# Designs tried in a protein design chat: VH-VL binders against Protein DJ-1 homolog C (DJ1C). Part 2

Target 1, 167 residues: Protein DJ-1 homolog C (DJ1C), of Arabidopsis thaliana (Mouse-ear cress) (q8vy09r84to250)
Amino acid sequence: KKVLVPIGYGTEEIEAVVLVDVLRRAGADVTVASVEQKLEVEGSSGTRLLADVLISKCADQVYDLVALPGGMPGAVRLRDCEILEKIMKRQAEDKRLYGAISMAPAITLLPWGLLTRKRTTGHPAFFGKLPTFWAVKTNIQISGELTTSRGPGTSFQFALSLAEQLF

## First folded at step 3 (VH-VL)

Design b20 (from I01 with heavy chain N52D S104Y; framework fv_inotuzumab)
Fold by ESMFold2-Fast, scan of step 3:
Structure b20 (fold): chain C 167 residues (1-167), chain A 120 residues (1-120), chain B 112 residues (1-112)
Amino acid sequence: as target 1 above (167 residues)
Amino acid sequence: EVQLVQSGAEVKKPGASVKVSCKASGYTFTSYYIHWVRQAPGQGLEWIGGIDPSGGSTTYRRKFQGRVTMTADTSTSTVYMELSSLRSEDTAVYYCAREDYYDYSGYDYWGQGTLVTVSS
Amino acid sequence: DVQVTQSPSSLSASVGDRVTITCRSSQSLLHSSGKTYLSWYLHKPGKAPQLLIYEVSNRFSGVPDRFSGSGSGTDFTLTISSLQPEDFATYYCQQSYSTPYTFGQGTKVEIK
């Protein structure tokens, strides 16, 4: 089972690290990819995060799951990555699993058009930006191939839900 | 087995409000959205809005915002649509319709319709 | 808002005729998931509308195979291969790609 976790400057550390740790413990082959120009990025709280590869190495790979951490400006960095946008759109088209937590649903997935007709949750501060009556105030929300969650405090629930769907 | 049963016809004066009910049976009430659609005499179908019965989330066509309220009562499997400040142009047959958002799209089952007449 | 426009507004036909109704949307209805959110309904006076076709080309259960849908992106067609007496009705296309959901203005199929 192959999993992609993209990171960028300002990625939320708890969300990224919990995703990687829980999914690896579940037996997934997790690739951490930087959307920046180098492997080392500074997270939203100043922690140094080291990716396995640059996102450019992932452009032609097929993943069973792509899981997006949030954070500011991390969610914006992910949004502005054209390679990641294409990967995510192919994921949705192929009915493969993808997920987004915290700020990623509203900031990253919404501009890409990946929340249309999807029941979603997200960070409370950005919940009102979700332009659909399908917005739901739950800790975890599964809508077909998309799983969303609220924030760092729901990171374990989010990662465990994705692991259950993957295996 | 699946049925949506609406309340009976209403006659109202301009400025009044009307509350139409739609009672669902034969399926898991919270697994489907309910939308409201109307047809005025000589006009086409017009979408008013929809509600997610599981969370109570609603969306309305902007023309009706401020005048329409949709609610769901899970204990009775009933959705309500209330329209206030009625005008003669609100005279129409009002339908509730069910939407599956996961397996397939489209309004697969409809209520029988409720005629609302607004006249002085 | 996403608008849908039907053509023609009305047509006259005889039993056994092939009938074609067209629907055009103001933007693509193709979702990133690969689904295209365009449905067709039949409506008769005094009755509730009835779903005929969902997601462009899928017949709803119980709908006769003389009804077919086709199209992609912004251009869609409903075809009735051999019109039957019960098919004289008004037909509506609907986009459910985004809210507000919108219907075409309708096409009335009348006896010639």
Scores: ipSAE 0.022, ipTM 0.628, lowest interface PAE 6.1, mean pLDDT 90

Design b21 (from I01 with heavy chain S104W; framework fv_inotuzumab)
Fold by ESMFold2-Fast, scan of step 3:
Structure b21 (fold): chain C 167 residues (1-167), chain A 120 residues (1-120), chain B 112 residues (1-112)
Amino acid sequence: as target 1 above (167 residues)
Amino acid sequence: EVQLVQSGAEVKKPGASVKVSCKASGYTFTSYYIHWVRQAPGQGLEWIGGINPSGGSTTYRRKFQGRVTMTADTSTSTVYMELSSLRSEDTAVYYCAREDYYDWSGYDYWGQGTLVTVSS
Amino acid sequence: DVQVTQSPSSLSASVGDRVTITCRSSQSLLHSSGKTYLSWYLHKPGKAPQLLIYEVSNRFSGVPDRFSGSGSGTDFTLTISSLQPEDFATYYCQQSYSTPYTFGQGTKVEIK
């Protein structure tokens, strides 16, 4: 099972690290890809995160799951990555799993048009930016191929749900 | 067993407000959306908006924004639609209808309708 | 906003006739889940509307098999294979792909 976890400047460390660790321990082949110019990125709390590859190496790869961590400005960095946007839109078109936690649903997925008729949750501070009719105040929400979650405190539940859906 | 039962007909003057209720029974109230649809005499069906009883989030058609308010009372399994600043063109039969939360679409069950007449 | 347009606005038919009503959306109603969010309703004066078809072609519980839906993307059709007396009504298509949900303007099926 192949998984993509993209990271960028300001990615939330707990969300990214828990995703990678839990999914790797479950047996997934996890690729961590930087959307920046370098493999090393500084997270939202100042921690240095080291990616496996640059996102440009992932443009033609097919993933069983793409899981987006949040954080500010990490979610904005992911949103502005054209390569990642194309990967995510292809993921949805092919009915392959994708997920987003914290700020990523509202900041990253919503502008890409990937929340239409999707039940979603997200970070409490950004809940008001989600499509109000489709937004739910749950710690984790599965809506078809999309799984969303609230933030660092729900990262373990989020990662476990994704692992369960993969296997 | 599934039923949506609406409150009775209302007659209002222009400028007044009206509050219509829709009481749900026979299912888990928070597992389904409730939408409101109206039909004015000689006109087609018009979507007004909807509410997710799980959490209370709402969406309204733009022309009703600022005049319509939808609320849900989970203790009584009742949804309310309040329309203010009534005009004669708001004369219509108002329906509530339910939609599945997760998996499929379509308004599978409807209330019986509430006639609201606005006249001077 | 996603618009839906129905044709014809009205038609005259006799019992036993095959009736076809069309609906066109301003953009594709196909969702990434593979579902297409287009429904058909029957409405009679003095009664609440009734769901006939959901997600293009799925017949709702209790709906007679003379009613069928077809189509994809932006073009949809409701067919009544052999019109019965109780089928003289107004029919509406509806998109529920995105808010605001929108109905077609309706097609009135009248007795000849």
Scores: ipSAE 0.024, ipTM 0.630, lowest interface PAE 6.4, mean pLDDT 90

Design b26 (from I01 with heavy chain D100E, light chain S39Y; framework fv_inotuzumab)
Fold by ESMFold2-Fast, scan of step 3:
Structure b26 (fold): chain C 167 residues (1-167), chain A 120 residues (1-120), chain B 112 residues (1-112)
Amino acid sequence: as target 1 above (167 residues)
Amino acid sequence: EVQLVQSGAEVKKPGASVKVSCKASGYTFTSYYIHWVRQAPGQGLEWIGGINPSGGSTTYRRKFQGRVTMTADTSTSTVYMELSSLRSEDTAVYYCAREEYYDSSGYDYWGQGTLVTVSS
Amino acid sequence: DVQVTQSPSSLSASVGDRVTITCRSSQSLLHSSGKTYLYWYLHKPGKAPQLLIYEVSNRFSGVPDRFSGSGSGTDFTLTISSLQPEDFATYYCQQSYSTPYTFGQGTKVEIK
């Protein structure tokens, strides 16, 4: 089971680290990819995060799951990565699992058109940007191939749900 | 504990508008959708539309589009349904009902109903 | 729109009878989450409707054991194993798979 976790400048540390740790402990082959010019990025709280590869190395890979952490400006950095956008759109087209937590649903997935007809949750501060009748205030929401969650405080529940769906 | 309490019966003339309220208590108001369903005399149940109180997003059945407006006031845990340009065919009992979206429990709690009569 | 059709439109029965009501949807109600969004309600004049069965076969809290739901995909059945006096009512199936939500036409269970 191959998993992609992309990170960028301003990625939320708890969300990223919990995703990677929980999924690796569950037995997944997790690749952490930087959408920046270098492997080391500074997270939203100032912690240094080190990726395994640059996202350019992932362009032609197929993943069983792609899970997006949030954070500001991390969610914007992920949104603006053309390589990641193509990977995520392929994921949805192929009916493969993808997930997004915190800022990522509203800031990253929504502009890419990946929330259409999907029940979604997200960070309370950005919930109003989810312009769909189907937006819900739950800690975790599974809608087919898409799993969304609220923020750092729900990171462990989010990661465990993804692991359960993957295996 | 969970209650949905609706406003009282209304008598309106054709062309008027009516605004029915549904006050929720006993649960977290923004965690549940509120839908409106009516039953005209001798007819079945008809879905009108629904509102997500978290953000105020609505969806309506096409035949009511342009005549119905649903709003939510989170400070009073109250949902409103306003129906304009009333016709005699709008005479019905109007119900609000709660939907727990993530659990898929259907309409587990209903308001008591509000009779709206449209006649000259 | 997803259409929902019930049969029969009415039936006459006696206390103690086994009653079956069917509901057919124009497309599958099975969601990618694995849940099937089909519900059964009981409605009596002067009262609000009451949820009986949610997600095809799950009995709502407080609903007597004589009520059961079954089915999959597009074909669903509500069964009342031994009709009681309080069960003379109109029954509705409903889908919430997609908006607009739709109800069946209703099945009136009348005294024979």
Scores: ipSAE 0.016, ipTM 0.543, lowest interface PAE 6.0, mean pLDDT 89

Design b27 (from I01 with heavy chain N52D D100Y; framework fv_inotuzumab)
Fold by ESMFold2-Fast, scan of step 3:
Structure b27 (fold): chain C 167 residues (1-167), chain A 120 residues (1-120), chain B 112 residues (1-112)
Amino acid sequence: as target 1 above (167 residues)
Amino acid sequence: EVQLVQSGAEVKKPGASVKVSCKASGYTFTSYYIHWVRQAPGQGLEWIGGIDPSGGSTTYRRKFQGRVTMTADTSTSTVYMELSSLRSEDTAVYYCAREYYYDSSGYDYWGQGTLVTVSS
Amino acid sequence: DVQVTQSPSSLSASVGDRVTITCRSSQSLLHSSGKTYLSWYLHKPGKAPQLLIYEVSNRFSGVPDRFSGSGSGTDFTLTISSLQPEDFATYYCQQSYSTPYTFGQGTKVEIK
């Protein structure tokens, strides 16, 4: 099972690290990819995160799951990555699993058009940006191939839900 | 049996507001969205907006933004649509209709309609 | 916003006639779930609208089999194979792919 976890400057450390750790412990082949020009990325709280590869190496790879951490400006960095946008749109078109936590649903997925008719949760501060009708105040929300979650405090629940869906 | 029952006809003066109710019965209230649709004389059906009764989330058509407010009372299984700053162009029959929450498709049941007349 | 346009705006027909109404959307209504969110409604004078067809081609419960829907992407049709007296009404297509939901302008089917 192949999993992609992209990171960028300002990625939320707890969200990224929990995703990687839980999914690897579940037996997934997790690739951490930097959307920046360097493998080393400074997270939202100043922690240095080291990616396995640059996102350019992932452009033609098929993943069973792509899981997006949040954080600011991390969610914006992911949003602005053309390669990641193409990967995510392909996930949705192929009905392969993808997930987003915290700010990623509203900041990253919404502008890409990937929340249309998807029941979605996200960070409380950005909940009002989510599509109305489809926005829910749950810790975990599964809507077909998309799983969303609220923030660092729900990171383990989010990662465990993804692992359960993957295996 | 599934029913949506609306409040009775209203006659209002320009500048007033109107609040129409839609009482649901025969199903789990929070499992369906409620939408509001109107038809003005000689015009087609126009979507106004909708509400998720489980969370209170609303979406309104832009032209009604700032004039329309939708609310839900789960204890009475009732949705309300309030339209303010009424104009003669708001004279219409107003309908509530339900849409299944998950993988929803179409408005399967409708209220009987409420005629709102705005005249001076 | 996603717009839908119906044709014709009106038509005259006799009992027993085959009637076809067309609906076009400004963009594809095919969702990543594989569903296409296009519905058809019948609106009779003095009554609430009634759902006829959902997801392009599925008849709602109790809808007579003379009503059928077809199409894909942006082009859709509603067909009434043999018009009955109770079918003289206005018909509307609706996209519920994205908010704001939009209705076509309607097609009035009149007796003649």
Scores: ipSAE 0.040, ipTM 0.650, lowest interface PAE 5.8, mean pLDDT 90

Design b29 (from I01 with heavy chain N52D Y102W; framework fv_inotuzumab)
Fold by ESMFold2-Fast, scan of step 3:
Formats: sequence, C-alpha cells, structure tokens
Structure b29 (fold): chain C 167 residues (1-167), chain A 120 residues (1-120), chain B 112 residues (1-112)
Amino acid sequence: as target 1 above (167 residues)
Amino acid sequence: EVQLVQSGAEVKKPGASVKVSCKASGYTFTSYYIHWVRQAPGQGLEWIGGIDPSGGSTTYRRKFQGRVTMTADTSTSTVYMELSSLRSEDTAVYYCAREDYWDSSGYDYWGQGTLVTVSS
Amino acid sequence: DVQVTQSPSSLSASVGDRVTITCRSSQSLLHSSGKTYLSWYLHKPGKAPQLLIYEVSNRFSGVPDRFSGSGSGTDFTLTISSLQPEDFATYYCQQSYSTPYTFGQGTKVEIK
C-alpha cells in the first residue's frame, strides 16, 4: 500500500510525524515528500523534518492514500504546490483515499475544490472557513474517499482511521 | 406520509424581521437537509440557504448573509428561517424543501409556501 | 459560484407537441461520486414547485414517462414528448453540485 505525506515550511510536526509513524507501523510504504526546494523542512514549532524526496519525484506516481498534515504556514505551502494539487485532484477523480487534518481541509483542500458535497471537519479556529453547510464538529469525519480531522490532539485517531481504511 | 407544513402568511413593515417555520413529519428529521427557496412576484426561484438539522450547520447565499438565520429544533422536528431588516424586495413566497444528501440531489418534498409581504 | 442558464425563457406550444428546454452550467456538475447534481422542477402559480427529474435523467416517483432528462457535464435537456394540458407551467433547472445552489431563470411553457 503506497502512501504520500507531503510536508512544507511550517508543517505541524505532531500531525506529520504521527501520520508517518502510524501508517508505517501498519505496514504502509510511506513516502514523505517536500514541497520546498530542499529535503529538510522547518516545521511550525521549529523542528527539522527530513523528507525522503522532493514532490517533483512524485508527480507521476499512483498512491493508495495521500494524507495532508496541517500547520501554518504549512497548509499554505501545500496549497500553493501545483504538483501536489494535481496529485490530489487525480486522487479524488480516481476515487482513491485522501485525508487532511487540522488547517489542511480549510486552507489546502477548500481552494482546490475538493470539499464540494463532502462532510468535513477541521481545526476549530478555521471551522468558519469550511463550507458551513458541509462542516461537522466531529473529531474524525469520513466522507467517501476523504477523511478529515480536527488537529494535533486527534492526530493518532486520524492516522488509525486511515490505516483501517487501507488494510 | 412525508409532509412539510409552514406557518401562515405575514405582513411586515420595512426594517422589521419575520420568522417562518417549517414543521416536518413522516420521516427521520435529522437524516435530511432543509433548504429555503423564495419566489418574488414575477421572478424566478431563488435559493436562500440550507440547514443540516442533525448538527445545525448552515449555509446562506451571500446576499442574505447578515440578515438570514436558519435554526432547527429536533424536539419538534421544526426548521425556522428568520429574515431581518426587511425591504420591499423581500416580498415573496418562501418555501422550505427537503434534500436527501445521500440518495437524491433534488428537493423531493416542499412546504406549501408562506407569503411574506413587506409594505409601508 | 456555479451559474445555470436556461433557454428559451418562454415558448408557446399546443397539446401533443414535443417540448425541449435546455440548461447550461458554468462548470461541470459531475461529482467525484459519479453523480451529476442537476434537477428539473415544474412550478405553477399558487402551488409549491414539484420535482420532475433528479441526477440529470432519473424521474421522480409518480412523474409521467413523457418527461425525460438527458445531458452531461455542463449541457442538459428536459424533454416533454407529448405536452398535456397540465404541463403548461414554468420549468426550472437547478444545480446542487456546490453551495450556493442555483436555479436557472425559468422557462414558461404557454398555450399557443
């Protein structure tokens, strides 16, 4: 099972690390890809995160799951990555699993048009930016191929839900 | 069996507020979304907004934001739409309509309509 | 916002005529679920609107066979194969792909 976890400057460390760790322990082949110009990325709390590859190496790859961590400005960095946007839109079109936690639903997925008719949750501070009709105040929300979650405090539950859907 | 029953006609002055009710029966209230649609004299159907009665999540058309509030009371299976700062242009028949998010993209059942007249 | 445009705005017809109404959306209404969120309604003065067709081509329960919907992506058609007296009404298409939901401006079908 192939999984993509993209990271960028300001990615939330707990969300990224928990995603990678839980999914690898579940037996997934997890690729951590930097959307920046280098493999080393500074997270939102100053932790240095090292990616396996640059996102350009992932452009033509098929993933069983793409899971987006949040954080600021990490979610913005992911949003502004054209390669990642194309990967995510292809994921949705092919009905393959994708997920987003914390700020990623409102900041990253919403501008890409990937929350239309999807029941979603996200970070409380950005809940008002979600399509209010489709927004739900749950810790984990599965809406077809999309799974969303609230934030660092729900990271473990989010990763476990994705692992359960993969295996 | 499925019914949406709305409150009666209202006559209001400009600047007033109106609150229209829509009482649902014959189905599981929290399993369906309720939307509000109006038709002004001589004009077409206009979507105002919708509510998920299960969680209370709402969405409104931009031109009504700040003036419209939708609420749901699960104990009475009733949705309310309140429109404030009324203008003569708000004179219309207001309908509630049910949407099945899961199986149907259309409004399968409608309330009978509530005429709201705004005049000075 | 997704806009929908109907044509014609009005038409005159006789009982037994074939009537065609078109609806065009500003973007594709095809959702990742495979569903296309386009519905058609009949509306008469003094009555609530009535669902005719949902998801482009599915007739709602109790709707006569003379009503049919077709189309894909951005271009949609409602056809009434043999107009009956009760069919003189205004017809609306609606997209429910994304909020705000939007209706076409309506097509009034009048007696010739």
Scores: ipSAE 0.016, ipTM 0.613, lowest interface PAE 6.2, mean pLDDT 90

Design b34 (from I06 with heavy chain N52D, light chain S39Y; framework fv_inotuzumab)
Fold by ESMFold2-Fast, scan of step 3:
Structure b34 (fold): chain C 167 residues (1-167), chain A 119 residues (1-119), chain B 112 residues (1-112)
Amino acid sequence: as target 1 above (167 residues)
Amino acid sequence: EVQLVQSGAEVKKPGASVKVSCKASGYTFTGYYIHWVRQAPGQGLEWIGGIDPNSGGTTYRRKFQGRVTMTADTSTSTVYMELSSLRSEDTAVYYCARDEGYYYGMDVWGQGTLVTVSS
Amino acid sequence: DVQVTQSPSSLSASVGDRVTITCRSSQSLLHSSGYNYLYWYLHKPGKAPQLLIYLGSNRASGVPDRFSGSGSGTDFTLTISSLQPEDFATYYCQQYNSYPYTFGQGTKVEIK
């Protein structure tokens, strides 16, 4: 099972690290990809995170799951990555799993049009940006191929839910 | 047989509230959203709002915000729409309609409930 | 709000006629998924509305092939290739791309 976890400047460390750790423990082949110009990225709390590859190496790869951590400006950095946007749109078109936590649903997926008719949750501070009809106040929300979650405090539940869907 | 069955006609005085029910059968109730749409005499269709029976999440058209409440009872597969502070302009046939949320739109509708507000 | 306007508001036709109804949206209904979130419904007095066309051009289950939908973005058309007696009704388009969801004002198809 192949999983992509993209990171960028300002990515939320707990969300990214928990996602990677839980999915690897479940037996997934997890690739951490930087959307920046180098492998080392500074997270939202100043922690240095080291990616496995640059996102350009992932452009033509097929993943069973793509899971987006949040953080500011991390979610914005992911949003502005054209390569990642193409990967995510292909994921949705092919009906393959994708997920987003915290800021990522409202800041990253919403502008890409990947929340249309999807029941979604997200970070409480950004909940008001989600489409009103489809916004829900759950810790984990599964809507077809999309799983969303609220923030660092729900990171373990989010990753566990994704692992259960993969296996 | 997929079916939505609504409660019967209501006559209310201005300022009262009305609660219309919509009972679902023949499908997985929590798998579909339910919308409420009304048609006033001589007017077109007007979307009021909708509910996700699975989560209880709702959205309402702004003009009804504060007067409308939608709820779902999963034990009876029934959605309710309550409209308060009724005015003569609220006289209309009210419809519930199900929606998968992905492609098909409002594919099954209830028979309609006439609500008359008169003084 | 995204406004959806139908043309004409009414028309008179005979059985066997080809009729076209247009629907214009104030904003594009073409989503990044490639789908146009525009729907067509038929409504007869005393009956519930019935879905005819979903996502701009797809016929709903059980809908006769004389009904077709076309268009993209802001301009859409419903065509009835050979009008039948049961087709005298009011037709509504509906956008489902943006809150609040809005219907056109309706097009009444009447006997000539």
Scores: ipSAE 0.006, ipTM 0.507, lowest interface PAE 11.8, mean pLDDT 87

Design c02 (from L11 with heavy chain H53W, light chain R90Y; framework fv_lerdelimumab)
Fold by ESMFold2-Fast, scan of step 3:
Structure c02 (fold): chain C 167 residues (1-167), chain A 119 residues (1-119), chain B 109 residues (1-109)
Amino acid sequence: as target 1 above (167 residues)
Amino acid sequence: EVQLVESGGGVVQPGRSLRLSCAASGFTFSDYGMHWVRQAPGKGLEWVAVISWDGSNKYYADSVKGRFTISRDNSKNTLYLQMDSLRAEDTAVYYCAREGDYYEAFDVWGQGTLVTVSS
Amino acid sequence: SSELTQDPAVSVALGQTVRITCQGDSLRSYYASWYQQKPGQAPVLVIYGKNNRPSGIPDRFSGSSSGNTASLTITGAQAEDEADYYCQSYDSSYNHLWVFGGGTKLTVL
């Protein structure tokens, strides 16, 4: 099973690291891809994160799951990556799994039009930014191929849910 | 035909209350978040309030917080705005608007209803 | 008051290109939507989600966004494009969850 976890400047460290660690322990082939111009990025709390590849290397790859960490401005960096946007829209079109946690549902997926008629949760501070006609106040929400979750405190629940769906 | 029709506007004295209604037709009302937006005579657009599809989430502009209450009745396809403690600066055309697929965008608007708070 | 800034007025000659600009911190997180409003009428959505057009909106209308700035471009302005144009975005960092620009009055000469 192939999994993509994109990261950028200001990515939330706990969310990214928990996603990668839990999914690798479950037996997934996880690729960490930088949406920046270099492999090393600084997370939202100043931690240096090292990606496996640049996102440009992932443009033509098919993933069984793409899971987005949050963080500010990390979620904005992911949103502004055209390559990642195309990968995510293909995920949705093909009915392949994708997930987003914390700020990512509201800041990254919503501008791409990937929350239309999806039950969605997200970070409490950004809950008001979600499409109000589809927002739910749950720690984890599965809506078809999309799974969303609230934040660092729900990162393990989120990653475990994705692992369960993948296997 | 997708349509929103506001009603309940009129002339009211400062400190009084008024209730606006917005009747929705031509779409599944319960699938959409709904907004109120106002425009003072000769001025720009100002967002007022929003309510989620199921009525569980409500948010207000700071200018109306504590005075206005948004509500909905999905069985009647109707959105409401209860306006209490009205002030002269609340004088405006009030529009009912539907959240689009990009929820920062309002894809369907009513014609508006005029509220005049006279002194 | 609006938390997004627009110039209050702009003019364009018939058939020429005009750009209306909107600036604010909310645009760093969300794309702008643009509304056209003619006197005595309700606003009409002309651009949403950076550069998407609703059905029925002419292709001479386009949007762009970079950093804290969003722009509405009308290529080959027509007389019927004379109207007020409002940008709008979303940002929980402000007092309002949804914010409108102050509006730009476009005059087609």
Scores: ipSAE 0.015, ipTM 0.569, lowest interface PAE 6.9, mean pLDDT 87

Design c04 (from L11 with heavy chain H53Y E104L; framework fv_lerdelimumab)
Fold by ESMFold2-Fast, scan of step 3:
Structure c04 (fold): chain C 167 residues (1-167), chain A 119 residues (1-119), chain B 109 residues (1-109)
Amino acid sequence: as target 1 above (167 residues)
Amino acid sequence: EVQLVESGGGVVQPGRSLRLSCAASGFTFSDYGMHWVRQAPGKGLEWVAVISYDGSNKYYADSVKGRFTISRDNSKNTLYLQMDSLRAEDTAVYYCAREGDYYLAFDVWGQGTLVTVSS
Amino acid sequence: SSELTQDPAVSVALGQTVRITCQGDSLRSYYASWYQQKPGQAPVLVIYGKNNRPSGIPDRFSGSSSGNTASLTITGAQAEDEADYYCQSRDSSYNHLWVFGGGTKLTVL
């Protein structure tokens, strides 16, 4: 089972680290990819995070799951990565699992058009930005191949739900 | 062909009510969220209201909240806007618009129906 | 009244390139959609998301976005491109609003 977790400048550390840790402990082959120009990125709280590869190495790879951490400006950095956008759109088109937590549903997935007909949750501060007909106030929301969650406080629930769906 | 056709516009006195209709054809109406957008003479576009695909969720612009009611009848492929307590500033062309599958853009618009609130 | 700011008017010579801009904090979070409106007609979606064209929209129309700014570019402007152009995004105030820019009137000289 191959999993992609992209990170960028301002990625939320708890969300990224919990995703990687839980999924690796569940037996997944997790690739952490930087959307920046170097492997080391500074997270939203100033922590240095080290990716395994640059996102350019992932462009043609097929993943069983792609899981997006949030954070600001991390969610914006992920949104602005054209390679990641193409990977995520292919994921949805092929009906393969993808997930997003905290800021990522509203800031990253919504602009890419990847919340269409998906019941979606996200960070409480950004809940009002989600599609009005599809927004739900749950800690974890599974809608077909998409799983969304609220923030750092729900990170373990989010990662465990993804692991359960993957295996 | 995908089409939206508005009706029900006209001249109405302040304080009165008017109901607009929007007939949808060429697509599965019950799959889409629907919007009303208005444009006052010589002015820009102003969003008015939205209704979810199943009618369970509705939201309104602050300027019309408490006076306008959006509704739909999926069996008739028709969207409605009930406008109560009309004011001169409600004078506008009212457009019916479909919320598209991607990016929540308005991908299909009707031709609009003119509402004039005048004594 | 709206969160999205557009210049009210711009001009371009026939066959030249023009860029219409839209600015607002909501654009940091959402891509803008662009609508063309000719006198007496309904708006027509010309760009959605970052840079996607609906079927039937000429390839001379393109979109871009960076920070709090979105732009609609028309390369090789034609006489029929003379119209009002509106950007649209989501309200950053959490009111479940869809917000339009004030509109830019394009004159093709």
Scores: ipSAE 0.031, ipTM 0.629, lowest interface PAE 6.7, mean pLDDT 88

